# VHH binders against q04fp6, part 7

Target 1, 166 residues: q04fp6
Amino acid sequence: MKELRIGRVINTHGIAGELKIDFNTDFPEQRFAKNSELLIAGEKLVVQSSRPFKQFWLVKFSDHENINLVEKYKGEDIFINERKEPRLSEGEFLVSQIIGLKVIDEKGNSIGEIADSFHTGANDVWTIKKSNGKEILIPYIDQVVKKVDLQTSTVTIELLEGLDED

## First folded at step 1 (VHH)

Design s03 (framework vhh_surovatamig_d1)
Fold by ESMFold2-Fast, scan of step 1:
Structure s03 (fold): chain B 166 residues (1-166), chain A 124 residues (1-124)
Amino acid sequence: as target 1 above (166 residues)
Amino acid sequence: EVQLVESGGGLVQPGGSLRLSCAASGFTFSSYWMSWVRQAPGKGLEWVATIKQDGSEKDYVDSVKGRFTISRDNAKKSLYLQMNSLRAEDTAVYYCARDKYRFLEWSLGAFDIRGQGTLVTVSS
């Protein structure tokens, strides 16, 4: 069962146990629905109520009726358990399979490590974190990603002109 | 070139039914999870339903469970949404989308929406 991060507790809100969440999910109404189980600081919490608030989401948990019971969650990340592994399409990978893969060029030179993945209209885009801390974005296309080897935890790429410049 | 073309929308009375279709081309349709996503006037995109490559698994947003049925025909490279017991709140432009991940947290921009959509209007 994998844990998926859906937000972070930014602060408390008022005195009645509401927490202010900076969320990173496109489905906040569903994720923070009543009776949802969330994980914060290794503790399983059940949502009693939630509502949108500006760019944030306010969440109140069952049996956490005042500010003194929830102050300890400030600054903590919020996770859910994935129900099951999604079925992948041909040539697709879970983010968890590719994060941390070592990236090399076709000559065997080290470029960096996969740090993230997101989708655009046509292509997935993978983020590579270089040893100097800078990131480069590469499209998941055959011209760039030559081989993904999960057994050796290695991705082989060919950097097209312009991809590693800014 | 990947193409997705939606059809089947129209004006229907509350309690009525419509069947939406999506014709796919330019990729191996049978290798992808497919989804229906909608956008109501003045609102953002809302995920409606998802179906596995072989049709063995289906999921729906709570507001349409028991009323909508997603299906696919891989031989015809087509995706369908059977909509029953339609409500005014179902009024939206409906898009079909190629969906890479079902249980990962992705932006709605992660759905590969290509077509113009098909408008569904539920009113008396």
Scores: ipSAE 0.000, ipTM 0.147, lowest interface PAE 12.6, mean pLDDT 79

Design s04 (framework vhh_surovatamig_d1)
Fold by ESMFold2-Fast, scan of step 1:
Structure s04 (fold): chain B 166 residues (1-166), chain A 125 residues (1-125)
Amino acid sequence: as target 1 above (166 residues)
Amino acid sequence: EVQLVESGGGLVQPGGSLRLSCAASGFTFSSYWMSWVRQAPGKGLEWVATIKQDGSEKDYVDSVKGRFTISRDNAKKSLYLQMNSLRAEDTAVYYCARVKTYYYGSGKYFYFDYRGQGTLVTVSS
């Protein structure tokens, strides 16, 4: 809905369509994550890949795979649409109630099981233990935790990009 | 492969000090917020402190404010926790954790995708 400026294109980088961004966001890794929609020069562009580079961020957009397609964006500001703040997930659970619950995604794929829960200043964080022994810690917000079903011992989550590696 | 390796734990008397270190590898350390979390014997995980990519912002759980200091050295790819005025209640396994920050509207929300093996801190009389 409302546009927020997150950076400026200062140059191209190499010949494969990467743009060098001077960012003014506190969260560049999240803002330039794969599949993010950004606004440049009135166009919606979808991030294909991005990476940090010195004091800058390099961003490559889907369908913009060479320098000739992206040179027109030099000097342009980059915006995103501000989204409504996520509501903290409704429902309060004892840690003992949620430990051992099976975690699935919205497509029914198994992710792991709940191993723990703790509080930060901003939100609760739930620990998910995967079968390979690795753990991921997700925020207890309504964008991520979609359903907690104690009767079926199942938690349904929507994975954010980067929460589930490999 | 993302790896976080903690060190510096040990046995210390109440009122003493310890400095924990975390060596990071397998990712661009300077691009991530980093955190320390701990787990006391028989209890759940507790967030302790978080530090911004460039060290300009630091947040702490209230019980350690004024006693603990989180810091980082991006050139060395290392995270630190200086613990002063230690109390029996600080006894825990301390974990280094990589932070993902979800910025949505005006809110800042944390989640974690990797943590190390931990280092044990025992504070006893």
Scores: ipSAE 0.050, ipTM 0.467, lowest interface PAE 5.3, mean pLDDT 82

Design s05 (framework vhh_surovatamig_d1)
Fold by ESMFold2-Fast, scan of step 1:
Structure s05 (fold): chain B 166 residues (1-166), chain A 125 residues (1-125)
Amino acid sequence: as target 1 above (166 residues)
Amino acid sequence: EVQLVESGGGLVQPGGSLRLSCAASGFTFSNYWMSWVRQAPGKGLEWVATINQDGSEKDYVDSVKGRFTISRDNAKKSLYLQMNSLRAEDTAVYYCARGLKYSSGWYKPLYFDYRGQGTLVTVSS
């Protein structure tokens, strides 16, 4: 099995065992999630906690609770087994795939196009720029987003009452 | 509910200064990294500045380093952006955002779970 490089330890952070990671993966949230197994300097390490930090990711490993235990990893590359590479789940999309998609309703009427996407904790929110120049924010949930067709660059939605100002 | 409300935008001349404010409610403000992001007319979102929970760590996009200063007041649940030496290229809607930019780039253009409605800054003579 091949190892996939997902980042590099560029420094320690603070004194409580956090490492500052310069990551080169599209999925840092999944790669550095709690209980993930990473390989650094030939050692298998289990993530205890992680968080984004500026352009980097901070990672703390189980049983590595102070700077003296993690100093040795500075400058080391971080690997994961290729078999555990995350794939987009059914219904997951990269933001780059959805920006510019044409939005229609269930009757085929044109509503606008996808202009932006952001995360609100509970779900992703997509911004639709309407033909009249106004914007609608819709939650990415099954009740609203009915179909995403990348082949035809089209998203079909059902506008629930209250999502557009009546 | 989480709310972020920006204020302080307006029209200023090149070389001028503005101070933006953001009032947060509906969450424990002191537990979160906070950021300012902006969107120039006809362009995408650009991260501007980030500040950690206690204000001890700050970061900026290169084009504003030395000109802008991010700060926060946890007792007042407020985020600020002091903008000095303003340029025409700084014209944008400025948004207060919960969270921070990170370098994945492909999966999510910005890592922010909430942003406000924005405040318009126009730098023009």
Scores: ipSAE 0.000, ipTM 0.118, lowest interface PAE 16.8, mean pLDDT 76

Design s06 (framework vhh_surovatamig_d1)
Fold by ESMFold2-Fast, scan of step 1:
Structure s06 (fold): chain B 166 residues (1-166), chain A 125 residues (1-125)
Amino acid sequence: as target 1 above (166 residues)
Amino acid sequence: EVQLVESGGGLVQPGGSLRLSCAASGFTFSSYWMSWVRQAPGKGLEWVATIKQDGSEKDYVDSVKGRFTISRDNAKKSLYLQMNSLRAEDTAVYYCATLRGTYSIFGHTKAFDYRGQGTLVTVSS
């Protein structure tokens, strides 16, 4: 029953019922895919088609064939049910899913927890908060991050020289 | 609560210098790339400079190269911008900002997630 906000309707687009959405989701193509169910202003709407448009996403709903039928949605937030979130591909994660994961080494020893994730020039970098209060930064690369298991909320890493300076 | 507090702005004559400071709290400052961005009167936000988390890499917008220097002190959780040879076109509110990425089906997304109140720099005779 939990609803997740994925965007906001900022305007209509053209006259054929398309809405222009400012989205805050990591997976707009999947969330706005044909036959997806979205919640706007307490109403369940089914996506007929969608496409990227500049920094926005354009969405057309079934049975909403012209601008007059969709103007009422301007300014409304868009929600989905959490259980309808699209399945992530192997190696794809939301920042919200990474923060708080327990970090272990390949021998099963506890290292700490993921405290943050940020982008650098080439790679994403994850910050691990150790039990002693110190932090280590690891790059999200195959040599370091060996496994991410969301079911057990665990990340397995191999610490390379220079990454753990305690 | 993430907070960024800028200071050091003021009125200065063309050719003068100012040093801006940013005090950070509520997040792991040392793990973030940090940036200075500015907004001139009646204009949009303009990126000015970026510094890597350990200070080893820096980048600048072309109009300030050779005049501005970005630096940081991770122990003090502070970001700095030394501004030399100031010009009238440098007049703006200057903001300290963080750079973050996230995973998505379209790859990595970069944005300035956190920004402070800003400090006003006026370059005028």
Scores: ipSAE 0.000, ipTM 0.107, lowest interface PAE 13.3, mean pLDDT 76

Design s07 (framework vhh_surovatamig_d1)
Fold by ESMFold2-Fast, scan of step 1:
Structure s07 (fold): chain B 166 residues (1-166), chain A 125 residues (1-125)
Amino acid sequence: as target 1 above (166 residues)
Amino acid sequence: EVQLVESGGGLVQPGGSLRLSCAASGFTFSRYWMSWVRQAPGKGLEWVATIKQDGSEKDYVDSVKGRFTISRDNAKKSLYLQMNSLRAEDTAVYYCAREGYDILTGYHKYGMDVRGQGTLVTVSS
């Protein structure tokens, strides 16, 4: 199952085993509820209690009711074992699949490589870094992105007028 | 622009039913996991239910299992929450929410990246 990062242990709190968590979830009360199973440093820990504290969340784990038992978790990320399906549809790709792909035009000329991807309301935008250090932003639409070949690590594009002008 | 618009809230007696609707626009609705979240007066956000892109997987918070049903109609770009056997503790503003994703990996992360304006549900005599 995929592990989702929901926070990071930034410090201990007090002496009774509470950890101070900088959380990355909109639902900390539910994610840190009693009996929830969390993963820290490869260990499965069960929540005994938790509470909000300023901009943080305080969490105490079962069988870890002393500061000496939890100091080792300082600086560790916290994960939950919850599989979420990637936001993939026909023609969609994980960002990790496309970063570094070589970009060529329809004649086989090298244009650059994929450096980033970000989402807009209408579609994804891919950033191509050229060998001269300049960047081109292209929309991920059929008129521009003609082929994505993960086996050969290449993307074939047709540049529309104006996209590669200086 | 990306937006979610809820409707269907109102005043209902304990044991009654309400059906909430959410109209989505400005994005490809069928490609997102969708959720209902709620906030009771003076409380934090509480996740209520979530549904996979194609409707094949649904999850609920324990307190509403067997009473609430989440569904979607991708052709109409709409999300629904059928609420039965309502209890006073279900009183809250209900929000339609789009589940976020980690841009670097393309995987959904737990949480919302867009939510609507909300619709108030009051369960009282």
Scores: ipSAE 0.000, ipTM 0.396, lowest interface PAE 10.5, mean pLDDT 80

Design s08 (framework vhh_surovatamig_d1)
Fold by ESMFold2-Fast, scan of step 1:
Structure s08 (fold): chain B 166 residues (1-166), chain A 125 residues (1-125)
Amino acid sequence: as target 1 above (166 residues)
Amino acid sequence: EVQLVESGGGLVQPGGSLRLSCAASGFTFSSYWMSWVRQAPGKGLEWVATIKQDGSEKDYVDSVKGRFTISRDNAKKSLYLQMNSLRAEDTAVYYCARSPLSYWEKLFKGYFDYRGQGTLVTVSS
C-alpha cells in the first residue's frame, strides 16, 4: 500500500474530540468529508464531521467524541491510502484516466480529445473537444466507443450521424 | 429481456417503396424515443429517423426528408418506417433502435442502447 500525507495534527480543539489539522492537501473539504477513512499513527479512523477553522481544518472521528480519546494524536501526520481507488468493473474508467485521451474514428481520422466525463442514469457521457474549439457529447456505449487504449492514450469511436451536427 | 425484431426488407427498384416494421418486447415501449438507423455495405452506422414516445415529434436525416416517414403504434408495441422514392444509396441493413429517456437529448440524435438484428434493404435495378 502507498500512503499520501495530507496534513498534521497540531492540537486538540475543545473537549468533544475535535482535532486541529494543518493540512497540505488542495482538497480539504473532500479529504475530510464525513465517512472518509484516514490513517493516523497506524490507525484507520473514519471522519464523523469536519469544518474549516481559520487557516486550519477541524476534524472529529467516529467513536472519538472526547478529548481524552484523541490527545494521543497530537503531532501525528495524517495519511490517506493511495491504493483506495474505487473497484472498477471490466471496461470502466476513472475520469483521471480518460481526460486528455486522443479521439479518432475507425479510419484513423482525428476528432479531438476527451475533455470531461459525467454520469447520467446508468451510462457515462464523455465530452470531446474538437480542434475547432467545439465540443461534442458521446455516450459510453458499445455502439459509439469501440476501443480505449490507455497505453497509446487513444480512444476509437464510431460517431453516429447526428452526434456531431451543428 | 429487451428484444427488437425488424421485418419488411427486401429487393426493390429505384423509385420503389418499402415499409419496415419493428416488434418490441421486454420493456415499456410507450416510455421510449425510438429510432431507425442503417448501415450500408462497408460503411458505419447512420442515424435515419427518430420519434418521440407519443409520436408528437419526428426528425430525419436530410437525405431522407420528404421520402421516409417514421411512425409508431404504442398499443401494438410496433415501430414503422415507410420508405418512398428509394435510391441506390438507401441500400443498407436497417435497425430498429431504442433511445433511453435518462440520456436522450437533441445532442444524442441517433443514440441508442439496444438495436435489433436488422433487415436488409437492397435498392437495385
Scores: ipSAE 0.000, ipTM 0.101, lowest interface PAE 13.0, mean pLDDT 77

## First folded at step 3 (VHH)

Design a01 (framework vhh_enristomig)
Fold by ESMFold2-Fast, scan of step 3:
Structure a01 (fold): chain B 166 residues (1-166), chain A 123 residues (1-123)
Amino acid sequence: as target 1 above (166 residues)
Amino acid sequence: EVQLLESGGGEVQPGGSLRLSCAASGFTFSSYAISWYRQAPGKQREWVSTITSGGSTNYAESVKGRFTISRDNAKNTLYLQMSSLRAEDTAVYYCAAVKYRVWSGSTRVYDYWGQGTLVTVKP
């Protein structure tokens, strides 16, 4: 089955095993519904309960009702094994598939990760979040985006003059 | 069901101000970059401004310094504060969110679009 990224664990919440999720899906209530199977760090987990919390979603998994059992998932991406979105062809992407991809330059140097995407009418624009919290906006054009590799969760780019300046 | 609903348009004199709103429902508003587009009579639809999920803003050259985009994630609402309005700003203004992208040698976009709200700048 194909793995689709639907969010990232940003922290634990309380002591009873809840994880705070920054999600990349239109329908978190559907994705995090009770009995849904999710993949985190290569492990299959079943949702026991979930609820909205500010701009995040809180999720508790079956057999993980203590903070010590879930702390290891902090910083991990969350995936599902099934498609609940329109089917995709070669070269097609869901926004959720590109959010969180690691961005490197053509020499292999780390730049950041994809944080967002929007369309300006002429081109799509991808935003790259650096480790320091700053964002870089890049146009999704052949001159800049050289390769998108979903298997390695990596995007290779060539930064044009003016895009990576402080 | 995904819905974007614009409001706040109307008639205003040159140099005046208006604030547009876009109420979103049926998707996780805070996780998306949301944009304003406009279409003037007899012209193609053009991009106006975007605010990312992280709060970064970007503007078309024609509106820089005059328009301010903002969002309220608690209310699932996008705003466009327009000042120093000109006759050339007369258009139907649309709220848009990108859900999917298609890239197969050409860029195709799957967007959520609202119905639009009319702004008329008339002396």
Scores: ipSAE 0.115, ipTM 0.528, lowest interface PAE 5.8, mean pLDDT 80

Design a02 (framework vhh_enristomig)
Fold by ESMFold2-Fast, scan of step 3:
Structure a02 (fold): chain B 166 residues (1-166), chain A 123 residues (1-123)
Amino acid sequence: as target 1 above (166 residues)
Amino acid sequence: EVQLLESGGGEVQPGGSLRLSCAASGFTFSSYAISWYRQAPGKQREWVSTITSGGSTYYAESVKGRFTISRDNAKNTLYLQMSSLRAEDTAVYYCAAVKYRVWSGSTRVYDYWGQGTLVTVKP
């Protein structure tokens, strides 16, 4: 069982026990979710609530209801048990899992490979590099992405009119 | 250790131009899509532009035709050329690269963020 550093307490926030955390984890929503167990200064703390705040994460721990109880954690690093990798729900994927997947249409025709992923204000966008070197964008929505099969390293899509630049 | 360092921000008058840079280290820069985001005072962070590892570029509707994103893989540097600047472009501009992403509606997780560079557009 190894301890993985996921952030640092940089300050308190307000008077109701919230701590402001500068995090270095790819999964702050999962790591700071309610009922998560974190280690600060060798002490096991259970998350009561958390929320994003600017470039930071605000976290409130159970039984730490005011500023006087949490001031002692300023400047301390936050650790988690490395055994507990972030959990993925149905339809959730790590970018590393989808890059390089072969893309086919519902008839089995090869379209290309997943090259990258980024977000806009509306949704996740996956890019596909076609055999001719061109890239097309697809939104990660059920009308377009029909199946993701990590065992066979394939993604099945239905191209909507206007998504393919030919 | 992964690091993104933005620079080039400052004060400019409406209609002016600025060029932002983001110097990257500690990861294989050429293999990632890199994005610019901005956050105006009191507002949520919003996406501005992305350039893919292959060089394809994408822009938010509010900046199309005025901003140009580019990259120099030999220097591990991302750029944003901003022209025809408006008061509403006033914001802290951030460079971001994603190693891990989880889709859950509006929830997103980023691997690497810079510290930001302030752009102020005022007469």
Scores: ipSAE 0.047, ipTM 0.456, lowest interface PAE 6.1, mean pLDDT 79

Design a03 (framework vhh_enristomig)
Fold by ESMFold2-Fast, scan of step 3:
Structure a03 (fold): chain B 166 residues (1-166), chain A 123 residues (1-123)
Amino acid sequence: as target 1 above (166 residues)
Amino acid sequence: EVQLLESGGGEVQPGGSLRLSCAASGFTFSSYAISWYRQAPGKQREWVSTITSGGSTYYAESVKGRFTISRDNAKNTLYLQMSSLRAEDTAVYYCAALTYRVWKGSTRVYDYWGQGTLVTVKP
């Protein structure tokens, strides 16, 4: 698979393992998001955290939590594999995993099934298609989505006031 | 390979109209919700509108009543009809499909983004 260059490590930042990246991508927030897998000096590294800093991006990798572990990357180019999927963290799902899941409330009552997912500026939102054919939107937040169980193909939610208007 | 290609941007006077298009290829277009986002100079990228696979439409409050999103699954094309344009609508407009993953919290990872098309509203 083809490797795409997305930036260069120009320096370390502080002592806690952050690297200062001069990026050449239009979407640094997406490319350096938590759990993204990047290639530096032939090594695969998983992003633990990242943030904007002046005209640069600061990136910290899992298991690289002090300056001594990351000093060697100074001056190296950063690549991604266009086909490589990043690791999923807790609470993160592939869209293909959630479409069609049965939605129940905390008492076990059937509400519908997940029909679609999209992002707004604040949160990802899921569309639930109810048995009557109507759709409702729920935000993917802890107050609403209580459990996602892929083994039983079930999502348990708590409907907040105003979300279910049937 | 997945591709999203926006077109239709340009300069327009306040109160004018413009129609943006997004041509999609390399994935099953009809199976996904497709969105429009925009990024104005010096601002963060913001969500504008979404049309779901079933045809339901949703809009940001700032554009509701002025913009209309639609899709043509036979042509694998997404549209944004913009009317009553204002100076604050000046931005690069992006077509986006979240097909890969969903996430709790503020950090986002998108599967597919287009190259963008510039809309400038000025006299």
Scores: ipSAE 0.125, ipTM 0.556, lowest interface PAE 5.6, mean pLDDT 79

Design a04 (framework vhh_enristomig)
Fold by ESMFold2-Fast, scan of step 3:
Structure a04 (fold): chain B 166 residues (1-166), chain A 123 residues (1-123)
Amino acid sequence: as target 1 above (166 residues)
Amino acid sequence: EVQLLESGGGEVQPGGSLRLSCAASGFTFSSYAISWYRQAPGKQREWVSTITSGGSTYYAESVKGRFTISRDNAKNTLYLQMSSLRAEDTAVYYCAAFSYRVYKGSTHVYDYWGQGTLVTVKP
């Protein structure tokens, strides 16, 4: 199974077994969730609790109830077994992957760039910032978003009547 | 533990105003887009407003011009200033923080939700 590095233990935190993690994953909430299995120094550890702390993540492992039991992990890298974690599906993207992508229409005309993404009750919405400073909102649906090409950093869309009220 | 706690709901007459607050803890608040949703009795939960990590604001058409969303990153707090309230605004209002996932066609988002705060608009 391939091991994927998700962070590094930079220090202990307090005396109750918490470790301070400098993380390099787009999914810290998922990776450090309760009952997740992590690999540190070749040992499999199960997360008991975790929480964000400033620019770091604090993690407490089951059966590691005090500082003396976790001091040995200082400076160690943290890995997950990549094949045990679901990969992104076709058409599923991390927000970090889509921010800044150039937006064109089906004829190749420039529309703007992706500025943000958020969820509504019906679907995900992407915000496009035009060169004139105006923003337009598009739903992430097949009728509107035709292609997302991360290799060329380009999104191709079809603007439906009323989505771009120039 | 991630926690969102809404407050500020209450009873007002049509045309009145209320300010809702959402106190956040357990995550890096400044790095997330945070939203307000609402649910009226017998209806589906609907999106009301979002403020992004960069400060851009977005509103549902039904509330645009009447509601104002804002955030205070130093206090880890989200606000919704509601004015010109109507009977149709009666609902439980929820604060939500988004995960990093974006899914085509439908949402598969692990959101953190608050318990909600009730807003009642009646004469």
Scores: ipSAE 0.013, ipTM 0.262, lowest interface PAE 8.4, mean pLDDT 79

Design a05 (framework vhh_enristomig)
Fold by ESMFold2-Fast, scan of step 3:
Structure a05 (fold): chain B 166 residues (1-166), chain A 123 residues (1-123)
Amino acid sequence: as target 1 above (166 residues)
Amino acid sequence: EVQLLESGGGEVQPGGSLRLSCAASGFTFSSYAISWYRQAPGKQREWVSTITSGGSTYYAESVKGRFTISRDNAKNTLYLQMSSLRAEDTAVYYCARISYRVWSGGYEPFDYWGQGTLVTVKP
């Protein structure tokens, strides 16, 4: 059982069982989502609700509906069990997993590296930075992104006509 | 740490112009693509425009030819020059640093959004 620290309880908030969390994760909304299992002081707690609050995150746990039940967690670190963390669907990646990946074409030729990503109204777009400092944009669709291999830190793409104009 | 602060919104008549600004801090601004989004009351947030770290610009079809996105890396500032404004452009405009939590198709909230600036196009 590996435990990953995602934050620390800095205080209680109000009287209805909310805890104020100083979080150390790039996706607090996902980590503190309803029904997530968190570990505090060796105890497994299930998230009932959570919300952003200033620079912090407020979390309320199931069966912990008032301040008297949660005061004991003040000052404790919050962990997740790696075996229990949400699984990403096939084809889903965290931005931190794809930034810096080497990009090659289907013949093995080097194109550049993934530099950034953003969402449009249609689909997700990845940016590729070439060695010469120029960049190209590719849509994250099956016609273009053929393989993402996190073990070799490599993305294989098929460039559609007009995407790499140099 | 990471902060985005929009300004420049206001009330304008149809056909008018406004220039929005987004002041960024807490990260290496020049290394990131930065986007403008907008949200009208009761509607879902929609993408408006993006400028990449390399300076390439992209626009939603509804604003193409009327809006111009630009950046000043020395000042850590993003701009949106809006021209030929229409009633349907009325919305709160948000600056966003591209940092998704989970990557997949569809709408995902960014890790870092500004607080927004209101643009009202009203006769």
Scores: ipSAE 0.013, ipTM 0.371, lowest interface PAE 7.6, mean pLDDT 78

Design a06 (framework vhh_enristomig)
Fold by ESMFold2-Fast, scan of step 3:
Structure a06 (fold): chain B 166 residues (1-166), chain A 123 residues (1-123)
Amino acid sequence: as target 1 above (166 residues)
Amino acid sequence: EVQLLESGGGEVQPGGSLRLSCAASGFTFSSYAISWYRQAPGKQREWVSTITSGGSTNYAESVKGRFTISRDNAKNTLYLQMSSLRAEDTAVYYCAAITYRVYSGGSRLYDYWGQGTLVTVKP
């Protein structure tokens, strides 16, 4: 089991136990949701409430109702425990499941194989390595990725104009 | 064990240039796509650029043509060459690596973030 750093306590806020957090996560709404369990200074703390505040997140923990109980957390990093095995929803894939999948078009023509994946602000992007060593970048959207079949190790895509650059 | 350490930030005037570096350790750097993100005052983090393990690059529209991402696998270092800087580029810049990954139609978890390096663009 590993701990993932999601933020740092930069100050207290007011007198009612709120901490001001400079967060490192793309999912502050989810990570600081009520009943989330966080690790600070070796202690497990459960979120009672949280809200966005300027460029920061304000978090109040259960049983920490005043400033005197939370002052000790100033300057401490905030961690969560990594999941041992993630629970995947339909359309979710581990990168290890998609790397190496054979990519074909709707006519069954071979395009290449999945080589990598990364996230942009809009969409996940999957990279396809062609036989000549060049990469095609495709967005993971329904208009492009038509089917992912892990049983046959195949991805079917529709190449839109501009995605297959020679 | 995994560490990402950004450097190279500073103050520049509009039209200036800076080169950011991100030194990585504790994982097989050459095997992963690595990204730059930034966070301006009062805003949430936004994606800036990514370079894949194979060397393909992608950029946010706001920086395309002005920023260049590159990597040196022998040095385990990621770079961001920034030119034609604008006031709206003022932000803390972070590099991000993902080693344990779940994808879902555009959503995923990042494993590791650096502490960031501040870039201020003002006359």
Scores: ipSAE 0.092, ipTM 0.524, lowest interface PAE 5.6, mean pLDDT 80

